# VHH binders against Uncharacterized protein MJ0119, part 21

Target 1, 224 residues: Uncharacterized protein MJ0119, of Methanocaldococcus jannaschii (q57583)
Amino acid sequence: MDSWNMKGSKMVDVNEITKYLPGFNCGACGYKRCDLFAEALLNKDVKLEDCPFLLRERFKENYEKLKEILKIKGKIKKEEKYIGVIDGYEADFLLKPLPNECSCRETLLIMDKKELKVGDYIRYRPLGCPIPHFAKIIDEYHGFYIIHVVGPSHRITGEKIEYKDVGIAIVVAFEGIVEGKVPEVGKTVKFIPKHCMMQKVHSGVVVQVEGKRVYIEGIDLKVF
Key: E = the ipSAE of ESMFold2; O = the ipSAE of OpenDDE; V2 = 0.75 times the mean of E and O plus 0.25 times the DockQ between their complexes.

## First folded at step 12 (VHH; framework vhh_8cml_1)

Design t42 (from t33 with G55E; at its last look DockQ between E and O 0.48; V2 from the best seeds 0.00; counts 0 for: pae E 3.0 > 2)
Fold by OpenDDE, look of step 12:
Structure t42 (fold): chain B 224 residues (1-224), chain A 123 residues (1-123)
Amino acid sequence: as target 1 above (224 residues)
Amino acid sequence: EVQLVESGGGLVQPGGSLRLSCAASGFTFSSYAMGWFRQAPGQEREFVALISRSEGYTDYSDSAKGRFTISRDNAKNTVYLQMNSLKPEDTGVYFCAAKEGTWYYSPKEYDYWGQGTQVTVSS
């Protein structure tokens, strides 16, 4: 309810601001639509003066009204938007590594028949991801492997680390710290893992929450 | 009843060594990651070392790295901490902790704790 209310309130605020804008959708301010400009105003990304039409005598009253509105609402904490770099989708939050860890924890289903042990380094390509990954197995749990994403061998210790190539792996879960609004258990969420090389929006279901630590399952790279 | 019983603490001179042991009972030891934590007077409990269930993963605090070694014997339900090159700053109560499943660095994540054993490094 609360996340909807915040989005709802922001939407309401955008709509309210938009009503006082010229409504020409002319792009003179750098935005194709006045509602986008309104959003930018709320985010303090732009100023009222960036709209050349608002400075005209015709819109003087609107300008003053907008000043008042923005003065009141300008105290609204910039809702940090989390946008995927490749996909341009908006995420609910960023997922950061647990304290003192190099990446979020991923749980992998690996179908390769190679013998794997905790402590092994692996090379894999996540299902749905075009980029190969390197990881260290930090634990095994009921046939699943928990990993940290690590860089190429030359980036870690300068020593040549031997990686086992395990082909395609399915990411089944993420664990990390939420940057943003902490979701409720059972909620379907969109998130960006901080260590994601593509900063792509992921989706899943929150199955556990402890403070800001979340465990997300049913991972999908497809988001709606 | 779940029990973790630490032993091996004592007084040692700087540069000396101690081997701590933690005997576990009352739970399936092999299903738990184990950790060592320490608490100096007036300080918060801090991470020292951890070991995964399968012994394949270990890690240490920066202070412990190169000097301490954590190990476990699942047949004996015991986790060990070999401490070499001890320093006065290593003084504190050392606690054994158990976490079901995957390890964490945060003490808050651990399920069971021992009563601790005193380690004093002093000339």
Scores: ipSAE 0.841, ipTM 0.932, lowest interface PAE 0.5, mean pLDDT 89
Fold by ESMFold2, look of step 12:
Structure t42 (fold): chain B 224 residues (1-224), chain A 123 residues (1-123)
Amino acid sequence: as target 1 above (224 residues)
Amino acid sequence: EVQLVESGGGLVQPGGSLRLSCAASGFTFSSYAMGWFRQAPGQEREFVALISRSEGYTDYSDSAKGRFTISRDNAKNTVYLQMNSLKPEDTGVYFCAAKEGTWYYSPKEYDYWGQGTQVTVSS
């Protein structure tokens, strides 16, 4: 039994946190609205720094107030060590899904040529990764397929989804939201896609940055 | 000059329907993903519906799902939003937006915007 609850009311709620957020509803933090981000902060699913505007001079007082409300003591570190579970490599940051998306976006070059359409479900093995993936094609561009990793929901939910087995595919790009130090365009980076089953360090070259959103190409999957 | 011109807004009673159209010009329409966004007074633009450049992928906000249908006609350079079972909370200015390449949920990612068309559902 939590004695805190027996001695009084809760100290923090979503509305109190939302009051001190910037209120732009921009999605850069991984949530479509700031009140959703506030709920995630209360549940400790995200960090204050995931809102890029809270680190600006204009919002310095808000940031300090939110630290106090969330019982975060002292200065918050702006850089963390991110260590791959499988390989022990240090990554520069974690890569989270874009707002309202179920996974980071991957761009695939599919080795086994098949008739594929946007909206298709596929099963593939990334070249350099031993784990088969299940995905939905969400876009196509010049023979590349952009996908969400969706997991084997047919086997879990019983839905009648036909997955096209495309065999080996090359992951040529990732797109997502940085958790950690935002990289500069043109730099080679190491990163962990947050929902990677193996927590494996990946590397690539940053080709676009907007706020915390990054697009990374030249992917090198280091496994084993 | 790129133009997106919305039409089809208006005043409707709860439970009614409206069909929004957005005529596009000045770019290769089939290379663009299209979206509909809405803005209530004092609020930010919010995602309503999107359609990929190939029309093979569509998605909707939770409030629109099951009631709204986005479609496109690449021969007419036009995107549509069929809005059924309208509710007072659907009231707002509806904007058509275009993004070269892939789609996004966030309005900040879109390259071109229409002027907006007012949709008012009486309460």
Scores: ipSAE 0.403, ipTM 0.754, lowest interface PAE 3.0, mean pLDDT 81
ESMFold2 (binder alone), look of step 12: mean pLDDT 88; pTM 0.884

Design t43 (from t38 with S52N; at its last look DockQ between E and O 0.74; V2 from the best seeds 0.00; counts 0 for: pae E 3.6 > 2)
Fold by ESMFold2, look of step 12:
Structure t43 (fold): chain B 224 residues (1-224), chain A 123 residues (1-123)
Amino acid sequence: as target 1 above (224 residues)
Amino acid sequence: EVQLVESGGGLVQPGGSLRLSCAASGFTFSSYAMGWFRQAPGQEREFVALINRDSGYTDYSDSAKGRFTISRDNAKNTVYLQMNSLKPEDTGVYFCAAKEGTWYYSPKEYDYWGQGTQVTVSS
């Protein structure tokens, strides 16, 4: 029942709010889908800042637009440092996807590799992370699987995808584009992958650098 | 010495077909991902199609999807691009490229390049 229409109030559509949300459907705000969060925003049951991704520099324009739509007063301070949302640790840089790719590349050691092919969609839990991940296998190399993370995106598109559940997997490498100061080969670095649902600081050793592209191995979800 | 030699280009009417070939030598072909890129006059090289070391995985640019098919024959060290339903905007020089290991969309990632073969689509 929409009492707002009966009072003659201007209807702010849930779809209008949803299009400016990140769309990851990650649950970090307390709602399993971003459209449910948008409805909760309209009902004033939550604050805009309850979506932790809206507080990041990547989404600052979205955040400001949503404040206009929802008539929220005030501004959030732009953060120049790269601080992990979950753990509060400072990272050296953000890691963005390679050009025209939907996520950073991750390399997985999958404990049960039965019936896996390049192109398959998988569900797995990264060792050391409580959040199940959804990914597409884009290559296999020396017994490792290279993947793109696809989880929340598949749900927002409505596409029906059959995921193979591979249980736990170990993330052994990341590849992407540095946003920030490009590190030297051999350095231990702290970074936040753009697609990380928890915005958790990762660490690892830079193995290869070409321009702003880096390949990082020895991945540790525990910060030091 | 690494060589990539493209062939099969030419002049074709709109709606026509061409099959490009790229013969490779000087490296272990099965260890390389292969790609096709094109360069229109006054433009940078752009991604058209790729195939990984496992010939079961391919991907295409938006303009190529549904019309072009990349394939490889590891016994002949050759990669192919079947181009159907050709349009004038497909006109350009088509390059074969090789990358050791995994594939990429960006031409800057590829180690070896052919000289290119001209494709011209006009009435």
Scores: ipSAE 0.334, ipTM 0.726, lowest interface PAE 3.6, mean pLDDT 81
Fold by OpenDDE, look of step 12:
Structure t43 (fold): chain B 224 residues (1-224), chain A 123 residues (1-123)
Amino acid sequence: as target 1 above (224 residues)
Amino acid sequence: EVQLVESGGGLVQPGGSLRLSCAASGFTFSSYAMGWFRQAPGQEREFVALINRDSGYTDYSDSAKGRFTISRDNAKNTVYLQMNSLKPEDTGVYFCAAKEGTWYYSPKEYDYWGQGTQVTVSS
């Protein structure tokens, strides 16, 4: 049986399982994406019970269905595939945060006239993204702002973080650590930022590579 | 020639304080993020503190938080590390490092290094 058929079958299996998962990509199970959890299930690295949401009444039918599916599906060899959750596109790699950082670094072009300084928290909507984001400005360089995406959960520590609303911002670059095959400089790539709430495939051009660290510019949420 | 010259190290008792200085020359200091790293004998060089170009962002290792303060004077081409409440585990050679552009936690990202200054915390 051709290696291609096995890859195809595995992909189908992951997709099938993913359909019955909550799809929240919340990380509660230790995986940031449900499809990764699905893969882990197939590999028997995790149990269904490791997803707290599957244990809820709302997902009871899904839980039972998944049990049935997993009884039929044998252990699949771990393949490194990176699939966008909402778009179903395949990415070349996942982009993880730099060491000790909470998110990948995004470089933003902000057109709002508000005075911004390094250290500020901002609310923005990335151009092409339907979801508002919250971020901390960690640096400024040549008029661009470098940010970490911060979740609303940082509000939970009781400190009222004041955010400046800056409207639509353009993401011009990502920086992070590649999970997968490290691309070459100059290559157009598809990637999924680990902190992306939608786990959507992004595209861009690799302009710098140092080990597994990459700097990607020309960011687009559209992929072909 | 690029130079980073650390000073201010020495022997101090637990609970004591030191102020390290790093004088930079040979490059546009204001264009560089600065960091302090330390290396204990037989250990890898580890992150202690960083400061971005305009001092708007600083961060510290968990061990340094609340005790150490990094600052810079761009007019003097100098970065400082105020170390308070020193502990024996703070003993090591402290290095100043410079990175063009943005800061990093990883020492491998820094472009220039000083020779280091010895800090010894002992009773």
Scores: ipSAE 0.795, ipTM 0.912, lowest interface PAE 0.6, mean pLDDT 89
ESMFold2 (binder alone), look of step 12: mean pLDDT 86; pTM 0.871

## First folded at step 13 (VHH; framework vhh_8cml_1)

Design t44 (from t33 with T102N; at its last look DockQ between E and O 0.44; V2 from the best seeds 0.00; counts 0 for: pae E 8.3 > 2)
Fold by ESMFold2, look of step 13:
Structure t44 (fold): chain B 224 residues (1-224), chain A 123 residues (1-123)
Amino acid sequence: as target 1 above (224 residues)
Amino acid sequence: EVQLVESGGGLVQPGGSLRLSCAASGFTFSSYAMGWFRQAPGQEREFVALISRSGGYTDYSDSAKGRFTISRDNAKNTVYLQMNSLKPEDTGVYFCAAKEGNWYYSPKEYDYWGQGTQVTVSS
């Protein structure tokens, strides 16, 4: 039922390919959306490396998985640093999802009042990001909503979901696993969340650290 | 005093079903996410199922998906685990756990634990 952390035989289709693509829908590969690129990959009309983001260190595991699925020969080019694609700034680390989760956790302050429940699907635009995000509410705490980003191209299998449009929301916290140098509590850090569609450098203050798990508050999408 | 008391364990044949219950007291139950974890002898506790404090979000380990269902009744301060199609590898002590606020997969995050209830699946 749930494709997350599943094992065993799977049917390879557009959805399975799209799952491992970056999801930026940026057009750099010659296709307007990543699901169209995935279809072209299945039709053998394009090379996997035509997506320039798959060659980045951040997407190394995705690239290798896609090579397995598609039986394509190629080598990943290791990126030297954690550099934001859209802004060109260096980050201190990548922030990966917690084990077995589909995205880093974000904590939202939602600007437009609506009746929201844990389990609801929402569409929001983060203050400071022009791209609408799609998310599932996984918890609520003191009027804030904790969410997983679910992405516009991947939904519950074969089903159309009604997203509540909540307009602008402020991302007030991130939680995830550090890939890179683990920061100390209290430090201002720059990071790139793995699920970020724009590969934008974020900043914030580390509030909690346990091993490689960090909780970062005071999120700012405007980084210099 | 916080207490979590599991019940409903026992011996079943492969393919059978059990319903575990965990009765909670000593805290505001509706403010806590709940989880079920299991432990075989000599092994670490492993995640089985979780449910958000409202009940609106649930998730399961790979081995539990499609066979187990977690639910909660906030009026009765009780969380349940319906276990169907049981297999010998499901054998172990099943623990109920509570976490204020956010749910997590890792056992280390949970604030309170029950004493466990034994589930044995044997032919």
Scores: ipSAE 0.014, ipTM 0.515, lowest interface PAE 8.3, mean pLDDT 80
Fold by OpenDDE, look of step 13:
Structure t44 (fold): chain B 224 residues (1-224), chain A 123 residues (1-123)
Amino acid sequence: as target 1 above (224 residues)
Amino acid sequence: EVQLVESGGGLVQPGGSLRLSCAASGFTFSSYAMGWFRQAPGQEREFVALISRSGGYTDYSDSAKGRFTISRDNAKNTVYLQMNSLKPEDTGVYFCAAKEGNWYYSPKEYDYWGQGTQVTVSS
């Protein structure tokens, strides 16, 4: 009965490594900051020996500790930086669709006077977005419409979908699965919806978290 | 007390039809998306069909598409699953589930569950 000691591989935090580094931020190792060097160490882009100070007698213990830490901690997956394509901004995470869904869920405020029903297809331009969107209304809640963005793929399949043009719509919320670090409720976040054609960084406030599923409100396409 | 009571299950031959009903009580039915799930012996509970609060949106598992129809009557607090062209693979316990607000495909998202009704498709 071999007790597989699932030694929970303590994700050696860049911060933990940084604590054992000299902290001089001198650039001698090629990095301006020790935390960047720590990240590089985790990525196995550099060696401990690349820091000349770690080789000094006063840091001998730190060197040994780091050596042990880095032996245990496999290739820290480079925290994949999520960078907006259009804006070049860094996002906190990527927002993916919920399981088996074609897009993240967007909640829209639609001011158009057209009668809309759940199940309708709409054409709209999100406020702050220069690109028209096509979506399916999947639900209605307190006057808001929840939608899936449906790509132009339907045009390829020859399916004649009738879209109601509703003009400018305000995106008030996103719901999806976080790829990356799951944020805390109440936190202002920057994120990239996976289905965003421009891969633009969005901002909002996390109002609900369930596992990796998040609900983000106060959506802004401006990133500060 | 919240209750979901499934009915309409039974033994049917391949190619046959069944209509399942789920009667809901103890909550505001019209505020809940409804779903049907099924579980075969030794298998995980799997998604079959869902319907939005208004009934305006429905979706089905790939296996159910074209054969099953989910509907609801909010006045009767009841959700239905019409199952046509039943196959032996459809055998299992069928569960009705309710989710406050929007629908989900994942069973873990649902708030309330029925006890299930047995559907057996066998020659």
Scores: ipSAE 0.817, ipTM 0.925, lowest interface PAE 0.5, mean pLDDT 89
ESMFold2 (binder alone), look of step 13: mean pLDDT 88; pTM 0.889

Design t45 (from t33 with A33S; at its last look DockQ between E and O 0.43; V2 from the best seeds 0.00; counts 0 for: pae E 4.4 > 2)
Fold by ESMFold2, look of step 13:
Structure t45 (fold): chain B 224 residues (1-224), chain A 123 residues (1-123)
Amino acid sequence: as target 1 above (224 residues)
Amino acid sequence: EVQLVESGGGLVQPGGSLRLSCAASGFTFSSYSMGWFRQAPGQEREFVALISRSGGYTDYSDSAKGRFTISRDNAKNTVYLQMNSLKPEDTGVYFCAAKEGTWYYSPKEYDYWGQGTQVTVSS
């Protein structure tokens, strides 16, 4: 599928190039991540052959497709602005779920001393957000719980799910895919998680980056 | 030295079963999420099944759901894939993969890989 602008002109963007690259983020091409290499390819700063893996038999189809794509003269897309609906603050990017996941991942510190296990469904109120959230615990480590936000399924499907009410929980991290400019590790960023019902701007510090995947800690839900 | 060694592959008739094993060494097994991926000739490596560090969360590709079961034994440093009701389209090389910390669907997130074991469903 091709991407289009509002005027109907065909354009090539970094995402289209990146999906055909090997994705190893190995640095062999002179760029630490494959999406950075894709941006450099679009800007004509490098050649496809600078990625040694594209020359291997496994990637011959990708290489040929990339040659075809790169004949299209294009510019890097202008940065889009992301404005929180409820608060009006500008965010640096939108945070989307990882592939095949229903929400961004959140890491919670749960204040209630209720027994919890991986696979449980919970109801919680994030500290700093007035809206109760519903989630499924997908992993646990060292007293923290990694969750998917799932919403109250009984309202839309009629299915009975037993949610454990854990009261207030602190969201200590988010993980997801950046839509927008990918931040550098160590930066304080403002972002909007796609699953946020209030479209509220969040802030935090980027701890890990892998392509467009980011892990953000030090979460602050309060913006004024 | 990190090692993941798959075993249990082979030739099987359609509708048959195989149990794959992956023996792990060289890292703290209980700190790693595990996955099974497969690769048919001329295709990219695709997700089959995953299991969290504790074994409390599992998930499967659409093609594997209902037929395959992933499990792990942290005392034996081994992850398993029980494959039932096998079909010709299940043919391929099955790889065990390990990721420190939480699980992911994407193969690019996994830190360590085994050499693979061939599964052929007679066709």
Scores: ipSAE 0.272, ipTM 0.682, lowest interface PAE 4.4, mean pLDDT 81
Fold by OpenDDE, look of step 13:
Structure t45 (fold): chain B 224 residues (1-224), chain A 123 residues (1-123)
Amino acid sequence: as target 1 above (224 residues)
Amino acid sequence: EVQLVESGGGLVQPGGSLRLSCAASGFTFSSYSMGWFRQAPGQEREFVALISRSGGYTDYSDSAKGRFTISRDNAKNTVYLQMNSLKPEDTGVYFCAAKEGTWYYSPKEYDYWGQGTQVTVSS
């Protein structure tokens, strides 16, 4: 009965390593910031000895602690930082499409008076987004439209898809699979939809969690 | 009591056609997306087709595309699967499934299941 001691590999957080670094952000190690050096340490791209300050008597204890932390062979899963491309903000996680879907599901409030049906293709500009989107309505629920963002690829196939222009639409929700740490229900989160052309950080409130699938409401393109 | 009852299965030759029906009862049919799944012996249950509540959206597995057509009649509480150009690899038990609200491709998301109907495609 070999007790597989699932030693919970304490994901040594970059932050934990950074705490033991000198914090001078001096660049002597080749990195402008100690947190970047910490990341490099975790990736085994650098050695502790590459920081000249850690070798000083003043930091001897820190050096030993770091050595112990880094000896713990756990593949420090580089906490993949999710950074928005346009905004430079850090997101909590990446939101990926549900299995076999082309995009995350968006729930839209559309104020246009055009008759829309499930199955229609629409052109819209999300409130707060400068880029027009093309989507397929995949369902309707209580006056809201659930859509997939459809890429311009359909234009390449020569299929003349007729789009209904509905103007500005409000994105009220996202549904998708979390890449990263799964949030708790009720938590305000920042996320990047994988299909977002701008890879912009979005914010919202997690209202449902099932495994890695999350439903996020109160969508805001502003990041505070 | 919620019931999904599949019918229309049987033995057909390759290239043949079948029309499956699934009669639903015990729930508000129009509030549910419907799907067809199939399971071959020794295989996992796999997605075949889905249809939205209104019927406005349909999708198919790659193997089913161009050959199968899913439809529904909400007045009759019935979902259909027209299967044309059947192949031996289409052999299996076909299940009707219901999902409240929006459809999913994953079978685990569906709320109700039928008992299945056997489809056998053989020479």
Scores: ipSAE 0.885, ipTM 0.955, lowest interface PAE 0.5, mean pLDDT 89
ESMFold2 (binder alone), look of step 13: mean pLDDT 88; pTM 0.881

Design t46 (from t33 with K99R K108R; at its last fold request DockQ between E and O 0.55; V2 from the best seeds 0.00; counts 0 for: pae E 3.0 > 2)
Fold by OpenDDE, fold request of step 22:
Structure t46 (fold): chain B 224 residues (1-224), chain A 123 residues (1-123)
Amino acid sequence: as target 1 above (224 residues)
Amino acid sequence: EVQLVESGGGLVQPGGSLRLSCAASGFTFSSYAMGWFRQAPGQEREFVALISRSGGYTDYSDSAKGRFTISRDNAKNTVYLQMNSLKPEDTGVYFCAAREGTWYYSPREYDYWGQGTQVTVSS
């Protein structure tokens, strides 16, 4: 493949990127000309965000277009899109179980009057979810139950697990490991729990972040 | 002052048994999940067993499953580790750890640690 075709292709790419840049040639990004910045975007470890003007509302469309171009060129990691299977909505991230755990941790509010203990197995339907769930209570905190969702695999081991049917339960929180961009505390987020049978997009507020571990409260199965 | 004091370690033959105890003081024991960890020479500290605040939930490392049993007595502020069918690979310093609230497998999540007790399994 002739050196000329590679140079030509690179020049075409620089020109394409330059078209979407502000064209001020102001040097704010560290480059005297926008075409040099375009070249740097392709060949160096520079970020679009180094241009302060691209972050302005006036250049929002240009910024998005440049992101797309750079993604195609392999210069920006394709952000893995997390799309809900049932709803088709895009989530911010996938929530995975904590290390060595079988599911994300869910915190439940249970209104049933049955006596429940840590270690019990329960059958419940989350509010807003049409599918019954099976879980093990792994802890209790101030009247809330922390659970692991247990799959039908327990049926395979022949152990007759007695499940207490507690009816409708409200999921009030999730805890897990973020796959994707780690959110900031206080942000409203959309996420897909890895073990959600429907792979539905959930929403909530991030109340705690430790590394990639997040605690999300105010869980809603409705995505607006 | 918060203290965790392990005891019950020693030298035992392969196939033997030991019962470790960890006496806790200086904090509300019933509000803490407890765990046992061990560290062999030149190795990282590894998870062995955990128990929830109420004692209703327990779990073990794969190597400990079927052989070890963790229990607690909140009235005595003590957590135990019954170790049966001990193997040379079980040799190490065993540590008791406490975490306020819910248990975790990661040692980094625990707030307080004992000084450890030596367990040696040798023929």
Scores: ipSAE 0.886, ipTM 0.954, lowest interface PAE 0.5, mean pLDDT 91
Fold by ESMFold2, look of step 13:
Structure t46 (fold): chain B 224 residues (1-224), chain A 123 residues (1-123)
Amino acid sequence: as target 1 above (224 residues)
Amino acid sequence: EVQLVESGGGLVQPGGSLRLSCAASGFTFSSYAMGWFRQAPGQEREFVALISRSGGYTDYSDSAKGRFTISRDNAKNTVYLQMNSLKPEDTGVYFCAAREGTWYYSPREYDYWGQGTQVTVSS
């Protein structure tokens, strides 16, 4: 909380607008660079539609996002801090589940010879985390398992669920939605997955970004 | 050429049933997650059901749960939607969609779309 009791508010600036522009710096809108166009948008000197590429289907989501952002002009920017509870390290962002999903997606390498299939419920301990996790396998790809971390079965639906114990598994990737500053592809990042019971800072390399959705590989349960 | 062809739509009374089929061609069907989406006039396409490429994972919108069942036959390159206990609010064009790899809820994740089949539940 700050001294004005403002929560969650973000100030719109040129960088936030430029992020969602096509980035071609083509001059078709009357400005040599997209950041100059973004500045003009903030000053109400131009319309979003003056960029002809924002009208294309490829940029439909960018266009809608920019309309929402520009609706909220000129607010004091709140600084967001994400501190790991157990380790005390600062993360770059929180990682939230994809829309309509119960948890971030994890991709696991499981070495147990137990027969597993998509739809199975498993219990595993992530290498580097002392806490057993409970999960549902939602897909499989080249020997990797994509999972949702789920809560203990007595709180999920009221039905009893039998979990296959697969022992230690290696978390090789996370996928989710960034709460905080969206990273660039190729950056090493520190993040806290919302479903992490210990609120432990994780690290990894961003390999794909679309809007606020990120796919992170090279997972280490320690900060760099 | 990739094609998804829906069939099985039609006019039905409330409480009735329909079975939609979607025949796929032009890609390796077993490598694709499949979904059913629907669209009422003037509305965005909305998620109805999804199925993983193996068929081992399925999920449904809140309105479809308990009434609809998605299934697939990878040998026949076909995905199905069994719709029971139909209601007037189920009226719309139903689209089959395909995405290589894992499933997602968002229609924007799906690469291939059929032309749709009309389902009309009388009001």
Scores: ipSAE 0.409, ipTM 0.770, lowest interface PAE 3.1, mean pLDDT 81
ESMFold2 (binder alone), look of step 13: mean pLDDT 89; pTM 0.893
OpenDDE, look of step 13: ipSAE 0.858; ipTM 0.945
ESMFold2, look of step 14: ipSAE 0.380; ipTM 0.729
ESMFold2 (binder alone), look of step 14: mean pLDDT 88; pTM 0.890
OpenDDE, look of step 14: ipSAE 0.877; ipTM 0.951
ESMFold2, look of step 16: ipSAE 0.257; ipTM 0.642
ESMFold2 (binder alone), look of step 16: mean pLDDT 88; pTM 0.891
OpenDDE, look of step 16: ipSAE 0.860; ipTM 0.946
ESMFold2, fold request of step 22: ipSAE 0.380, 0.382, 0.399; ipTM 0.747, 0.747, 0.743
ESMFold2 (binder alone), fold request of step 22: mean pLDDT 88, 89, 88; pTM 0.889, 0.895, 0.891
OpenDDE, fold request of step 22: ipSAE 0.020, 0.884; ipTM 0.440, 0.956

